# Miniprotein binders against a7ua95r516to809, part 157

Target 1, 294 residues: a7ua95r516to809
Amino acid sequence: ASLSLLSISDLVPDLQFIFFWMSNAIEILYFIQQKSPAYMQTIELMDDKAGSKESLLSATISANEEAMTILEEVIMYTFQQCVYYITKTLYVVLPGLLDCNPFGTEPSSEQCRRAAGVCVCAVCVMPEAVRRVVSVFQTTSDLLQQYQVHSEIQSQMFAYLFFFTNVSLFNQLIDKGPARGWFQRSRVLQIQASVKILLDWAKGAGHNHLAQKFFAKFCSTVTILASPPQQLSQMSWKALCAEHPSLKPVQLHRILTQYQLMAELGPLPIWQPSSEDEAYIYRTVDLLESFENH
Short names: E, the ipSAE of ESMFold2; O, the ipSAE of OpenDDE; V2, 0.75 times the mean of E and O plus 0.25 times the DockQ between their complexes.

## First folded at step 11 (miniprotein)

Design fi24 (at its last look DockQ between E and O 0.59; V2 from the best seeds 0.64)
Fold by ESMFold2, look of step 11:
Structure fi24 (fold): chain B 294 residues (1-294), chain A 83 residues (1-83)
Amino acid sequence: as target 1 above (294 residues)
Amino acid sequence: DPKEEVEAMLRAAERLLEEARKALEEGDFERAILLAEQAIFLIMRAMYEAEKYGTDPEVDLKLYEIEFKADQILERAEEELKK
């Protein structure tokens, strides 16, 4: 019952109300910014009888500044409320991506191939855990379009949602991965496939640039963990840092340590941090990402 | 036999990759993208199945190489389609 309370469908009426007011505030702010100079020009052409022109101009400037300040606060508040509600639903569904078996249904290759023309990926059916995450994103997109929210605000919304998703998945993998078995390579390959399906949705929805930017840390992590031991063991620390710039030294070190343990490559460290990075590989304060960086 | 199943997936992915390369050469970038994505997912499944039953380095390397080639076709087709 409690989990149903947090579903995106239960929040749609509240989100509709918030998006309605946010969209109206944005349109009024845009009008003031774009049309106000023309009104000021008409004031400049007025005859000045007893200083009324100066008084009207000063009052108009003050009213515009006050109105813009109020509208900016409304936009900020409504945006923050939307983000709050949407990320609460994301928080509930995101862990399922780490436990998902995207290969659990075995569609016939010929039957799936005949139906593949209706799917972006090679499968006809999206795994349930992925579908739940996509449902949150798709509902958000539908609401933003329904209320004609300005395209730049729509982009900012999805930038934050992808940022939140990346931080949530990365932190859970790093923090809970050893206990949950998520660093076993067979599990990592499942996670990689699930994330690929999600990224394919983002690409088809027109958000490819944002997804590439904001999922980089989690995707780099999974790419490293999915690599064959014969390939990864031949790469130097410096090469891995260059290939995966989104990972901090402490994060890369932790990922490689878990990889070496799960692949049973022995206790002697294979990857030697550079002397510059050696000071940073034990900074546990830098291990997990903060939700406050957006 | 799980090994036979993995090898069948690998052969199917190679056929998809060849079709994707031909589509790219012919300028049918949407079809090249679709075929490359199908090959990538099939290889991901094959890698998962191979890992479950034990990793043979030669098979694992071949799967990795084909996935890399499919990724390259996907990237080139998407770059051309953006034009």
Scores: ipSAE 0.676, ipTM 0.893, lowest interface PAE 1.0, mean pLDDT 83
Fold by OpenDDE base, look of step 11:
Structure fi24 (fold): chain B 294 residues (1-294), chain A 83 residues (1-83)
Amino acid sequence: as target 1 above (294 residues)
Amino acid sequence: DPKEEVEAMLRAAERLLEEARKALEEGDFERAILLAEQAIFLIMRAMYEAEKYGTDPEVDLKLYEIEFKADQILERAEEELKK
């Protein structure tokens, strides 16, 4: 089946199976971890009939260790499979987010209409391209809750998904942005608003900290590109590095260079890298983010 | 007139910002967040509309200042809700 036809809804049956096993394996693992000390203590309190106690204790320890190892492998495998399927669906829908115009729709909320005339807040109609991305995350959340997956595993899942989303969006913007006109300020403002809607959803879903952490690089890029030329041209390289610590020097340099070209600005000495960063701005290997660093 | 529309959005955002500030001072942090978010989205729209007709640099800076102030209110209100 072409990757283009895979919706998250089509994967739900397979995901349900995987989440079921993951949740059960976690529950059994915790049960063994909690009960193992009590079992060992019970064996230690038994009468030592002809060295049978030591052998039973050793056998019980070994069996518990083996069981725990197998369960950890099942948890890891099922987690990886979930991530694999979910990230495939994200890969399909994420490009639509960069081409989204959130400003074309009327606000659905009466409160937003009264206050602002037009609003793109989470209470208003979510653009379809954003909705498709949110649907992947929401379906994931619903499945995790349905199967009562441990909160730590839920957090790890969302951390990875946000990481993947940030890397994907950032790399697409840096690589394809110039050719697609995504560095034009009007397009950047559309992207900024679309991402804000996604982040507001993540906030409402209880993932605000994770979203802020893992989207920092993409958000910093969009923030710089959305800045008015009058404001950004007054910011030094050092100030921009301090304001956007998630960006590597090579990344910041690329963004500023593309901004300069788009805004038809002459050379700006104030944006020249420091002597310390000058060696790093030519490290093109560090320009794009890696999916392997998580 | 696109310019008049942007100016109207600017004035509306300033009103939302003031209401958000008042809500923050009153300890209504949820309302402050909502109002600040509305102001931010309105400013983003105003910037987008202004870009279509050629932005007056003074208007562009004003929009940016309001966005910054709204973000500050939002951050403070969110911090207070975590306590």
Scores: ipSAE 0.633, ipTM 0.869, lowest interface PAE 0.8, mean pLDDT 89
ESMFold2 (binder alone), look of step 11: mean pLDDT 81; pTM 0.772

Design fi3 (at its last look DockQ between E and O 0.68; V2 from the best seeds 0.70)
Fold by ESMFold2, look of step 11:
Structure fi3 (fold): chain B 294 residues (1-294), chain A 83 residues (1-83)
Amino acid sequence: as target 1 above (294 residues)
Amino acid sequence: DPKEEVEAMLRAAERLLEEARKALEEGDFERAILEAEQAIWKIMRAMYEAEKYGTDPEVDLKLYEIEFKADQILERAEEELKK
């Protein structure tokens, strides 16, 4: 069985071992950073009968720096391995988000509506495609908490997972959207609702600031595509750039081109790129985002 | 009738928006968030149904305006709770 065919649940045992070692390395690194100065002070207060005090200080400094370097490498390596395996799982489940209909599974019976009135949780209306993505994020969150991974490392993990999700969704929408019909406004509205479910999960999980930051490009794209023609046709290129700073000129231009096609709008002079941006709207090398973040 | 369903959702969203605005004015920020969120979901559903069965520009713009106002209430109520 291929790793690309496995759910996040199948990876949990391996991730448990990796998180265990990452968490331990972080704790040891923190201990060295906090307690090493006190040990150095103890050596400095020693009686230097044979001149060995200076040699001991030098050896201790070298050992501390060597240990911290090794621990930092372990933390970096284990972090990268976690991200690698989790993102391979995300890569498999994310495309379904662009094809799901979060409105099509809503029961209209009075009994279901009355039950929803007692419970405001959206679980009973969460599409399976969205649930699969949420499951990856939730399982990751549960594992990070279980192994008491330092909160700043947890934030970095989710920052990268949200970054990866944004890049994957944006690239697939831009690249495959015309062939898949994803630029039709009814489809965009479905995608917008599906993404809102993910953003609501992120808010409830304490990651709202990260989600807002790292989903910005995809969310801007969907916001533009979902806008009524009467509203969007009155916004200049400059205004759109100011409202959506996460979009590169080539990306905004492509999005507006697809919008014009689907809304059956002719060319709009108000959407002509500024002179500053005009050189960049045809840079197809900048159209898709890189999965690599330095 | 799909157009009547969309108009019913619009009226429901308007009621939720007004309740959210009132809750915000009264300082009940948790209620304001809940009702603004419910308005937003109702509007997203209404926009989808309107688009699927045909677009009335007047209804489309009104849905957009209500969603915008609900988003403003949500943002303000969430900011007040941070205090």
Scores: ipSAE 0.736, ipTM 0.919, lowest interface PAE 0.8, mean pLDDT 83
Fold by OpenDDE base, look of step 11:
Structure fi3 (fold): chain B 294 residues (1-294), chain A 83 residues (1-83)
Amino acid sequence: as target 1 above (294 residues)
Amino acid sequence: DPKEEVEAMLRAAERLLEEARKALEEGDFERAILEAEQAIWKIMRAMYEAEKYGTDPEVDLKLYEIEFKADQILERAEEELKK
C-alpha cells in the first residue's frame, strides 16, 4: 500500500502487538531490578556449602544482567518501531495542517464554553485536517494507556512525536512557504489557529509542557509572521533574538527577509543582524531543522 | 460592515480580558484561564477578519495588545495552578 493510504487506524493492529511487548518487557525489567537485590542478599545469607554459594551468586548476577540487557533491547526496538509507524502517519497528515482554514466554519454551538468560534471542545467541530493530526496523537495516547506503558516512556514517546511534528512543519513552512503563499498574513493566521487547536489538545491530554517546549520554533516562526507590520518593524534584531531564542540567526533572518518581501517593506536597518550574528546568517545548512538531533 | 464586525469582536475580547483579569485577582485561576483563552480565540478570529477586509492598522495593534495581555494572564494563572 502506498504510504499515502496508510491511516493510523490501519496500523492499530500492528501497534497493539508492539505496545503489548514493550509494556511486558518494561514490567519484567522493573521486576528484575526490584527483586534482584533481595534475591542476591538471600543467596549471600545461605550457608556456604563448599564454594557453591559464590558460584550461584556469580551465575545469578550474570543471568540477571543478561536478562536485563535483552529486555532493554526489546524495549528500545519496540519503541523505535512504534515511533517509525506513527511518524509515517504523521508525515502523511501534517501537510494538511498548513493548508487548513479553521475559520471557514462557524462554531456549531452557542453551547461551547469558548464563545470565540474555534474550540477543541466536544461540541465544536474540529477542522478535518487538524482532526487527522489529533487522531494520530489520540490513538497513540489511547494505546499507551490501554497497555499501561510506564509514564516515562509515554513522555519520551510524545516528546519525540512533538519534536518530529515541529521539525516537519517548520521545514515545510520555511522551504515551501513562500511558493505556497503560507507567508501571507491571512494564511499565517490560519496556520496559527490550527496549531493552537493542536496545542489545546496537547494541554488537555496532559502534555502541555512538552508541547510548548518542542513546538517552540514553529510557534515562534508563526508568531513573527502573524505580527502586524507596524509592530514588527519597530522591533530590533536583538529584541527579536531575545524574544525568540529557539530560532537560529539564519532562521530568523530568513523569516524576516520573507516577511519583508511579502509585506513589501523596504530594507529595515533595525532588522540588520548584529556583527556577532552576521557570520551565522549565511549558514544555509543550519536553516532547516534536522530529524537526527533528538 | 466588516469593519463594524471586527470592532464588535474587539470589544468582546476586551470584555473577556477584563473578566480574566478579575478572575486572576480573585484567585479563580481556572476561570482566568478559560476567559483568557476565549479572549485569545476571539482576537485570532478578529485578526483574520481584519486582514481579509483590510482593516485599520490601529485596530490591528489593539488586537495584538489584547492578545499579549491575555497571554500574560494565561501564563500567570497556569503558573499559580501548578503550585
Scores: ipSAE 0.679, ipTM 0.892, lowest interface PAE 0.7, mean pLDDT 89
ESMFold2 (binder alone), look of step 11: mean pLDDT 81; pTM 0.768

Design fi4 (at its last look DockQ between E and O 0.65; V2 from the best seeds 0.68)
Fold by OpenDDE base, look of step 11:
Formats: sequence, structure tokens, C-alpha cells
Structure fi4 (fold): chain B 294 residues (1-294), chain A 83 residues (1-83)
Amino acid sequence: as target 1 above (294 residues)
Amino acid sequence: DPKEEVEAMLRAAERLLEEARKALEEGDFERAILKAEKAIWEIMRAMYEAEKYGTDPEVDLKLYEIEFKADQILERAEEELKK
């Protein structure tokens, strides 16, 4: 099946299997970690019958270490597989978020799973493109809860998914934005509103801190691009760097250059990079975010 | 008139901002958050509508100022709920 046809719903059976094993492995690992000290202490308190105690203790330690190592490998493998499948579905639906108009009257085609009435819940009023993205995250959340996955692993999963989403959206906006008209202020305002709906969902799901942290670059980019020319033209390079610390100098310079072109502003001396940053604004290798830095 | 509509939205956002501020002062942080978020949404809509019909720079600056103030109230109220 072409990657373009893969919905999160199609992957649920496979994800369920992976989450089941991940959860079980975590539970067993936790059990071993908690019980091993007490078990070793019990062996240490046994009568030493002709060197059998040391041998038993050594064998028990070795067996526990081996079991823990295997369980950790299973957890890592299953985690990676979950991330792989979920990020594939995100890759398909994320481009739609940049083209979404949340201010449009387009009725969400999908009826609320809730009963026969006009549901006015936040999900039902959500634009389709945003809803598709939220559905991936919500399905992930539901599966993690269903299998009672440890909270730390849940947090790591969402941290990575938000990171991936931010990198994907940021790179697409920077690379394709000028050609697709996403730097036009009206389009930026649509993007800003669409992302806000996603962030509001993340807040409601208990992931506010993670969302704010990992979406910082994309949000900063959108905030700058949404700014009125009258205001942004009064902000110095240094002030913008201080207000948007998540952006590298090369990224900020690119955003401002594209903003200037779009707004038909002449060269603004106030946006000139500092002497310290001047060497960095030409490092085009640092312009796009890497998926490997997480 | 599109301009009148944007002005009406601006006035609505200002009212919501004032309600949020009052709620914050009263220690009703949940209400402050709700009103601030509503103000921000109203401003985002107003900015979008203003852009369609040609943005009045004075209106655009006012919208931005209200958004900034609403964000400050939101941040403060959220910080207080975490204590």
C-alpha cells in the first residue's frame, strides 16, 4: 500500500501488538528491579552449605542482569517501532496543516462519534486537516493508556512526536513556504490558528509543557511572520534574537529576508545581524532542522 | 462593512481582555485563562478578516497589543494554577 493511503486506523492492530509487548516488558523489568535486592539479601542470609551460596548468588546476579538487558532491548525496539509507524502517519497528514484554513466555513465531514445530535465539541468543530493530525496523537494517547504504559515512556513518546512534528512543519515552511505563498500574512494567520488548535489539544491532553518546548521553533517562525510590518520593522536583530532564542541566526535571517520580500520592505538596517552573528547567517547547512538531533 | 466588522471584533476582544484581567485580580485563574484564550481567538479572527480587506495599520497595532496583553494574562494565570 502506498504510504499515502496509510491512516493511523490501519496501523492500530500492529500498534496494539507492539504496545502490548512494550508494556509487559516494562512491567517485568520493573518487577525484577524491585525484587532483585530483596531476593539477593535472602540468598545472603542462607546458611553457607559448602560454597553453594556464592555460586547461587553469582548465578542469580548474572541471570537478572541478562534478563534486564533483554527486557531493555525489547523496550527500546518496541518504542522505536511505535515511533516509526506513528511518524509515517504524521508525515502524510502534516502537510495538510500548512494549507488549512481554520477560519473557513467548511464543515468537518466526519460526524462526531458521539450520538445523533450536532456535537459542538472541540474535535467536531476542528478543521479536517487539524483533526487528522490530532487523531494521530489521540490514538497514540489512547493506546498508551489502554496498555497502561509507564508515564515516563508516554512522555518520551510525545516528546519525540512533537519534536518530529515541529521539525517537519518548520522545514516545510522554510523550504517550500515562499513558493507556496505560506509567507503571505493571511496564510500565516491561518497556519498560526491551525497550530493553536493543535496546541490547545495538547494542553487539554496534559502535554502543555512538552508541546510548548518542542514547537518553539515553528511557533517563533509563525509569530514573526504574523507580526505587523509596522511593529516588526521597529524590532532590532538583537531584540528578535532575544525574543526568539529557539531560532538560529541563519534561520532568523532567512525568515526576515523572506518577510522583507513579501512585505515589499526596503533593506532595514535595524535587522542587520550583529558582527558576532554575521558569520553564522551564511551557514545554510544549519538552516533546516535535523531529525537526528533527538 | 468589513471595517465595521473588524472594529466590532476588536471591541469584543477588548471586553474579553478586561474580563480576563478582572478574573486574574479576583484570583479566578480558570476564568482568567478561559477569557484570555477567547480574546486571543477573537483577535486572530479579527487579524485574518482585516488582512482580507486591507489592514488599517492602527487597527493592526491595536489587535497586536491586545493579543500581547491577553498572552501575559494567560501566562500569569497558568503560573498561578501550578502553585
Scores: ipSAE 0.667, ipTM 0.887, lowest interface PAE 0.7, mean pLDDT 90
Fold by ESMFold2, look of step 11:
Structure fi4 (fold): chain B 294 residues (1-294), chain A 83 residues (1-83)
Amino acid sequence: as target 1 above (294 residues)
Amino acid sequence: DPKEEVEAMLRAAERLLEEARKALEEGDFERAILKAEKAIWEIMRAMYEAEKYGTDPEVDLKLYEIEFKADQILERAEEELKK
């Protein structure tokens, strides 16, 4: 069971080692960058009667450049290793969000939600599928803080993790949604609520701006699919593009097509793409998102 | 019974929305956010239950309207806290 289950808790010892070295490399690099001008100025004040000042200055510049190069490589390598391990665990837990019923019928679940200080459930009252995803993010956040990783690197880490999450959820919804029944409005409403719990975690963790940026495509998709037919049918293609700039024309067209099918609507003139966008709704190469960082 | 439960969730969301609006007017932006988020959750639950059991389009539109208003309060309160 241990061999077939990839969990973040199994990876914590390895991640602790990697975060330790990444954090130390960042601290040393920062120190060199901040203190190097002062040391160079000290060398400039030395009296150079035999040319030794120039030799010391050259050696100091070379040593600093070599040290910074090595440290930058260590930081990049350790960052890539962290991302690799963490996204492997995300990959196995993210699909559960699409099959989750976050509303539950358990009275204790309802009581726990009502006791929480927010509209959404706390971690201890979360549906298991949502809790598994949040656990990965929370463990990552705890390790980054424990090892005092520089805030800019923490932001870059979560930017990538949210990007990965968005791509994974969006691609699965678009690709598997018809066969799995995920475009039925009742299922979309469940998905919307599950994602809201995740987004509320991100806001409370101080990552609201990153979540808004990197979840935008999946959130826009779910928002459109959850909309009442009476409201969505009154929104033009242009208005939908303006409200959902994260969606490519081929993606918006696919989403509206699935909506029409589930709501038993025929093609609507108001949803016809603009002439500029019409050329793009057939670009199936643009339908799914790439996991490559752009 | 399902219809009554949806109506109860709608009434709870309306009360939370009113509390959020009052908190925003009083400058208690943290409370406004809290109440608006609770209203949004009640609306999401109500929309799901209404979809499962079939409900009048008027209820669906009213839930949508309340959610829209709660989102506006949430956005405004969050902007004020950032300042």
Scores: ipSAE 0.707, ipTM 0.903, lowest interface PAE 0.8, mean pLDDT 83
ESMFold2 (binder alone), look of step 11: mean pLDDT 81; pTM 0.785

Design fi5 (at its last look DockQ between E and O 0.56; V2 from the best seeds 0.68)
Fold by ESMFold2, look of step 11:
Parts: sequence; C-alpha cells; structure tokens
Structure fi5 (fold): chain B 294 residues (1-294), chain A 83 residues (1-83)
Amino acid sequence: as target 1 above (294 residues)
Amino acid sequence: DPKEEVEALLRAAERLLEEARKALEEGDFERAILLAEQAIWAIMRAMYEAEKYGTDPEVDLKLYEIEFKADQILERAEEELKK
C-alpha cells in the first residue's frame, strides 16, 4: 500500500503482461512488413477476368495500413505503460543513492589492510540503495530479453530510463542538496562512487554509450563538486563550460556557488561568467530539468 | 594512521597506472582497462579517506592527476578495442 515499500518485484506480473503484448505487436508488424511485398506481387499476377484485381489491391493496401497503424499504437501504448511502471519504482529508489555510503559500513582501514597482498584496495561492496536501483535496471533488462524485444526498442527503453534517472538525481541534488547536506564534499565523493557503480552496470550490460549520453548532466555536476579546490579555482568559466557542455549557465553557476560555500573559499565569486553567459545565469526557469524535454 | 592509508592508496594507484600504461603500449587493451579501473577505484577511495580527516591540497591535486591519467588510458584502450 505504501510507496516507500514499492519494489520492482511487485510489478513484474504487470510488466510481463505488458512486455508480452509489446513484443507480439512488434513481431506481427515485422511480419507484415516482410510479407506484404510478396502478397502484393501475387495480386498483380492474378487473372483479372473477374475484374476484381484493382479492388483487391486497394483493399489489401488499406488493410495493411490499418493493421500497421493499430500495431504501432499498441507498441507505443505498451512502451509507455512499461515506462510508467518502471519509473514509478525508480523514482522511489533513486533518492537513496544520494544518502548511501558505497565505501561500506566497515572501518575503511580494516578493508584496506585486509586487501594487502597485491594492492591496497578495499573490496567493493554494493550498498543496498545502489542494489535497489541496479535491480530495477537488471529486472528491466531481463524482461526485455525474456520476451525477445527488438534491440532498437530495448535501447529506447534504457535511453529513457537513464534520462529519467539523470533528471531525478540532478533535480533532487539541486533542490534538496543544501538542506540534506549533499554538497558536503565527503557526501559528493560517496555519490560519485554510487553513480560509478551504476555506470559500470550500464557498461557491462552493453549500454555504455547511452549512459554516457544521458547521465552527462549529473555526472558533470558530481565531477565539478568532487574536484580539488586548488585545481577548480584555476579553471576559468569558459574552460568549465567547455569541459561540461551538458550544464546550462544557470546550472553551472548554482553548482559553483554551492562548491564555493562548502569549500569555504570566501564570499567573493571566483568564477566570472562570460559576458555572453551573464544573461543566462539568472534564468531560474532553466535551473531544473523537465522529465518531458529530453 | 589516516595519512599513511591515503599514501598507500596513492602508491597502489601509481603502480596500477604504470602497469595500465605498459599494457596499453603492448596492445593488451582489456588488461589496460582493468588496471585503469582499479586505479580509479583506489583514487576514489583515497579521496574519500583524505576528506574524512581533512584534505591536504597537495594530496588532493596528486589524486586528481592520477585519476585524470587513468581516465585517459581507459578512453584510449576502449577506443582501440572498437577498431
């Protein structure tokens, strides 16, 4: 009953049903596209003694167009329903990424000491909050493969899921970050590690290009926030814009303002927007991303 | 000692980076990727541990430099695998 208890496993029966119909509609559409030329050719070769050839050809064209239209609508509807259910679950679990510690609950020195032998590295442990997000992505991938959904549609699905994830995380960080302490550098470093786990999942799942494209804004934000003050302070506004083209001027300005505050670099602005960008840093309507304008 | 832990992670990351560079030169792109990723994780942990006890600007910059070089190796190795 509670959204705080929503999990992807509770929605699998509904998703199975929807994926079943989507995959069937795609296969029927493909069949019509592949077989339509042959059927049209047999009509053209028919004996026209009864005078029905022109009427049959017209009816066949109309039936093909009607069937393809219906199937395309079923595909769009089922795709949207899948996205609806999956993003409802994802929306519930994503905030946990901003609060978890991927470096573990164990003392860090104990893990590093036990790793001595080849290198001084801790064993990577996936936090429960990260596992919940990965589970949504993995369950989606498993269902798409189980129902043999065409690879182009699978890519479109993950493009939207990554877009949704990016918007959700970015908006929450910008909106709630000051109150929740998420701009503290130790928290940013935890967030960076949590996001890298997701990016590593995407790479292993064959979605690296999509993840690089659609996580760019959030990743740029975290990269800036994690940067050492000595290095970031030496970078010009223009250089930062060039390194992080996914960030709008108002967004970069807000991120740098929070960075300067948390790094205690004084009240005088370090980064001066270019004269071209000065007009844009005050566009607060452009601060947050829209879930519909990707 | 937190400083010794960060320094040990730094030395491990430097060794991993050098081995990744050698693997890239030898055309062992999968090994270069693996080693560069290990260096990146060591650096991410080093930055986190350094932040917990107060960061030294020189250590911060060194960690950033190593991460940047590891990223470059990773990108080059992944590009070569596409070919």
Scores: ipSAE 0.722, ipTM 0.910, lowest interface PAE 0.8, mean pLDDT 83
Fold by OpenDDE base, look of step 11:
Structure fi5 (fold): chain B 294 residues (1-294), chain A 83 residues (1-83)
Amino acid sequence: as target 1 above (294 residues)
Amino acid sequence: DPKEEVEALLRAAERLLEEARKALEEGDFERAILLAEQAIWAIMRAMYEAEKYGTDPEVDLKLYEIEFKADQILERAEEELKK
């Protein structure tokens, strides 16, 4: 089946099976971890009939260790499979976030119209491209809750998914942005608004801290590109590095160079890298983010 | 007219910002957050609409100042809700 036809809805039956096993394996693992000390203590309190106690204790320890190891492998495998399927669906829908216009639709929410006199709420009119991305995350959240997956595993899942999303969006913007006109301020503002809708969803879903952490690089890039030329031209390289610590020097330099070209600005000495960073701005290997660093 | 829309959005954002500030002062942090977020959305839309006719630098600065103030209110209100 072409990757282009895989909706998150088509994967739900397979994901349900995987989440079921993952949740059960976690529950059994915690049960063994909690009960193992009590079982060992019970064996230690038994009468030592002809060395049978030591052998029983050793056998019980070994069996528990083996069971725990197998359960950890099942948890890891099922987690990886979930991530694999979900990231495939994200890969298909994420490019739509860079091309959508959240400002093009009339606001549907009467409540937002009443509050501001002008409907300013982009959340009320979630663009279809944003809705598709949110649907992947929401379906993941719903499945994790349905199967009562441990909160730590939920957090790890969302951390990875946000990481993947940030890397994918950042790399696409840096690589294809110039050719696609995504560095034009009007397009940047559309991208910023689309990502804000996603971040607002993450906030509402209880993942605000993770979203802020893992989207920092993409958000910093979009924030710089959305900045008025009059303001950004007054910021030194050092100030920009301090304001956007998630960006590597080579990344910041690339963004500023593309901004300069787009805004038809002459050479800005204030944006020249420091002597310390000058060696790093030519490290093109560090320009794009790696998916392997997580 | 895009210019009229920008002016309307700017006025809306200024009102929302003032209401957010009052809510923050009153200790209604949830309302302050909601109002500040609405102000930010109004500014983002205003910036987008302003690009259609060429952005006046004075308008850009004013939009940015309101956004910055809204972000400050938002941050402060979120910090107070965590206590």
Scores: ipSAE 0.711, ipTM 0.902, lowest interface PAE 0.7, mean pLDDT 89
ESMFold2 (binder alone), look of step 11: mean pLDDT 81; pTM 0.784

Design fi6 (at its last look DockQ between E and O 0.56; V2 from the best seeds 0.71)
Fold by ESMFold2, look of step 11:
Structure fi6 (fold): chain B 294 residues (1-294), chain A 83 residues (1-83)
Amino acid sequence: as target 1 above (294 residues)
Amino acid sequence: DPKEEVEAMLRAAERLLEEARKALEEGDFERAILLAEQAIWLIMRAMYEAEKYGTDPEVDLKLYEIQFKADQILERAEEELKK
């Protein structure tokens, strides 16, 4: 109904066109870089009886440089267009990940015990909201493979997609969490399971290191919020900073404030920032992440 | 019965964790990964049910400890497989 509800399927024809040009530009650039020295050597071996050898060599160098510049521009432009369209769909589907319940309404101790092996399907189902996000990542992966895009470009693309996902989820949680009840521990545990589905997808797709790097801020947030009160309350501010270096002081302070409120641990702050961090815990300009930090 | 279900899941996860630890020691890293993953998912369900129905803090801490240990086994087994 809403025009703002875009699916990745609607964008596949445009993405196929863009991936086609990006992949071809990469292949041509690689060919020029690999074959140009041999052609230049052939020119240098020519008999220069008319003095044209130096002109041909110079023209060939200039033409190669011009072609490589154009191809690099095409690659960068097509890459930017791909990430633009893909992140447009991610932006629409990511908030649902914070509201879904991967545990459903079928909790069973017997089902878990009986299905001890490969319990994922028996213990947890993929919510539609999580499926939509996974579908964006999987479709992207399928297209990159279909057009045989170089693995380095694939890694750069998923690095940006995971960065975008992390920023989007973190900002939504911080901004809307109090009003939506997302800081309640039962909700955090649902979010943790949903994120694990995404992380497991990334691991199976060969992107585990990228996911661990670029989801670190959101994962740290969820890890802290999911921790038992008895365990977390015994950790010092410095210990938490050491365990969660991806979190800025203002971010950690906000997360701990919400945690203390939801766990009903009283009004007196349990976690006192270090003297070095004290100046930074109220810097609201640093609270939310920018999508332009790439 | 929700409290009994959580405690049953806890005991099942403890068994899976012990089997995963033994598989890791034996060098059966693929089996260690499978068992650790099963324990992790079982623990995540148990933690959710425990929070929803309000179980003892001691159970909550035990679930957390098993989750942590299972994650460590998983990471170690995956690192060994890459060698």
Scores: ipSAE 0.777, ipTM 0.933, lowest interface PAE 0.6, mean pLDDT 84
Fold by OpenDDE base, look of step 11:
Structure fi6 (fold): chain B 294 residues (1-294), chain A 83 residues (1-83)
Amino acid sequence: as target 1 above (294 residues)
Amino acid sequence: DPKEEVEAMLRAAERLLEEARKALEEGDFERAILLAEQAIWLIMRAMYEAEKYGTDPEVDLKLYEIQFKADQILERAEEELKK
């Protein structure tokens, strides 16, 4: 099947198998870690019949170490396979998020309609493009819960998935944004709202801290681009660096340059990089985020 | 009139913001969060609608100020719920 046709639902059977083994390997590993000291102590308390105690202790230690090593390898392998399959599905659905208009539909929730007249909250209307992204995360969450995967492994998986999502969205916005009109303020506002729906889901799923941390760069970019020209034109380079520490100087400079072009602003001296940052704004290699080193 | 609609949304968001502030002061942090989030969503929509007809700079700044204040209330309320 072409990568373009892969839905998360199509991968569920394979993912279930992987999650089953991952969960079991974790459980066995913890069992060995908890029981190993007690077994060693029991052997140490045995009567030394003709040097058999030392040999038994050594053999038990070696067997436990080998078993633990194998289990750790299984856990790492299964984790990597899960991430690989899930990120493939994200790769397919994430571009749709940048073209999504969450404001095009009326709120479905009567409560939100009554309270605010016009509500675009996640409860009222989740656009199809956002729903596809959320479905990947929700399916992942459901599988992790179904197989009772340890909370630390769950957190690591979501951390990576959010990282991957942020890198993907950020790179697409920076690279393709000018050509696709994603730097137009109306489009930026759509993107901001779409990402907020995703972040609200992450908050509801108990991943608020991870989402805020790993989406910081994309959110900062969108926040700058959504800012009124009157407001942003009053902010110095240093102020913008301080408010958006997740952005590298080259990234901030690129964003401001594209904003200036889009808003038809003349050169703004206050946006000139500091002497310290001036050398860094030309590091085009640092412009796009890497998927490596996570 | 799109302008009148944006102004109506602005006024509604200001009311939600004030209610969120009161809830925060009363120690009803859950309500403060809900109201602040509603204000933010309403402002985001108001900003989007304003861009369609040509944004009045004064209205645009006011929308931004309300969003900023709502975000501050949201942050404070979330911090208090974590204690």
Scores: ipSAE 0.744, ipTM 0.918, lowest interface PAE 0.6, mean pLDDT 89
ESMFold2 (binder alone), look of step 11: mean pLDDT 81; pTM 0.778

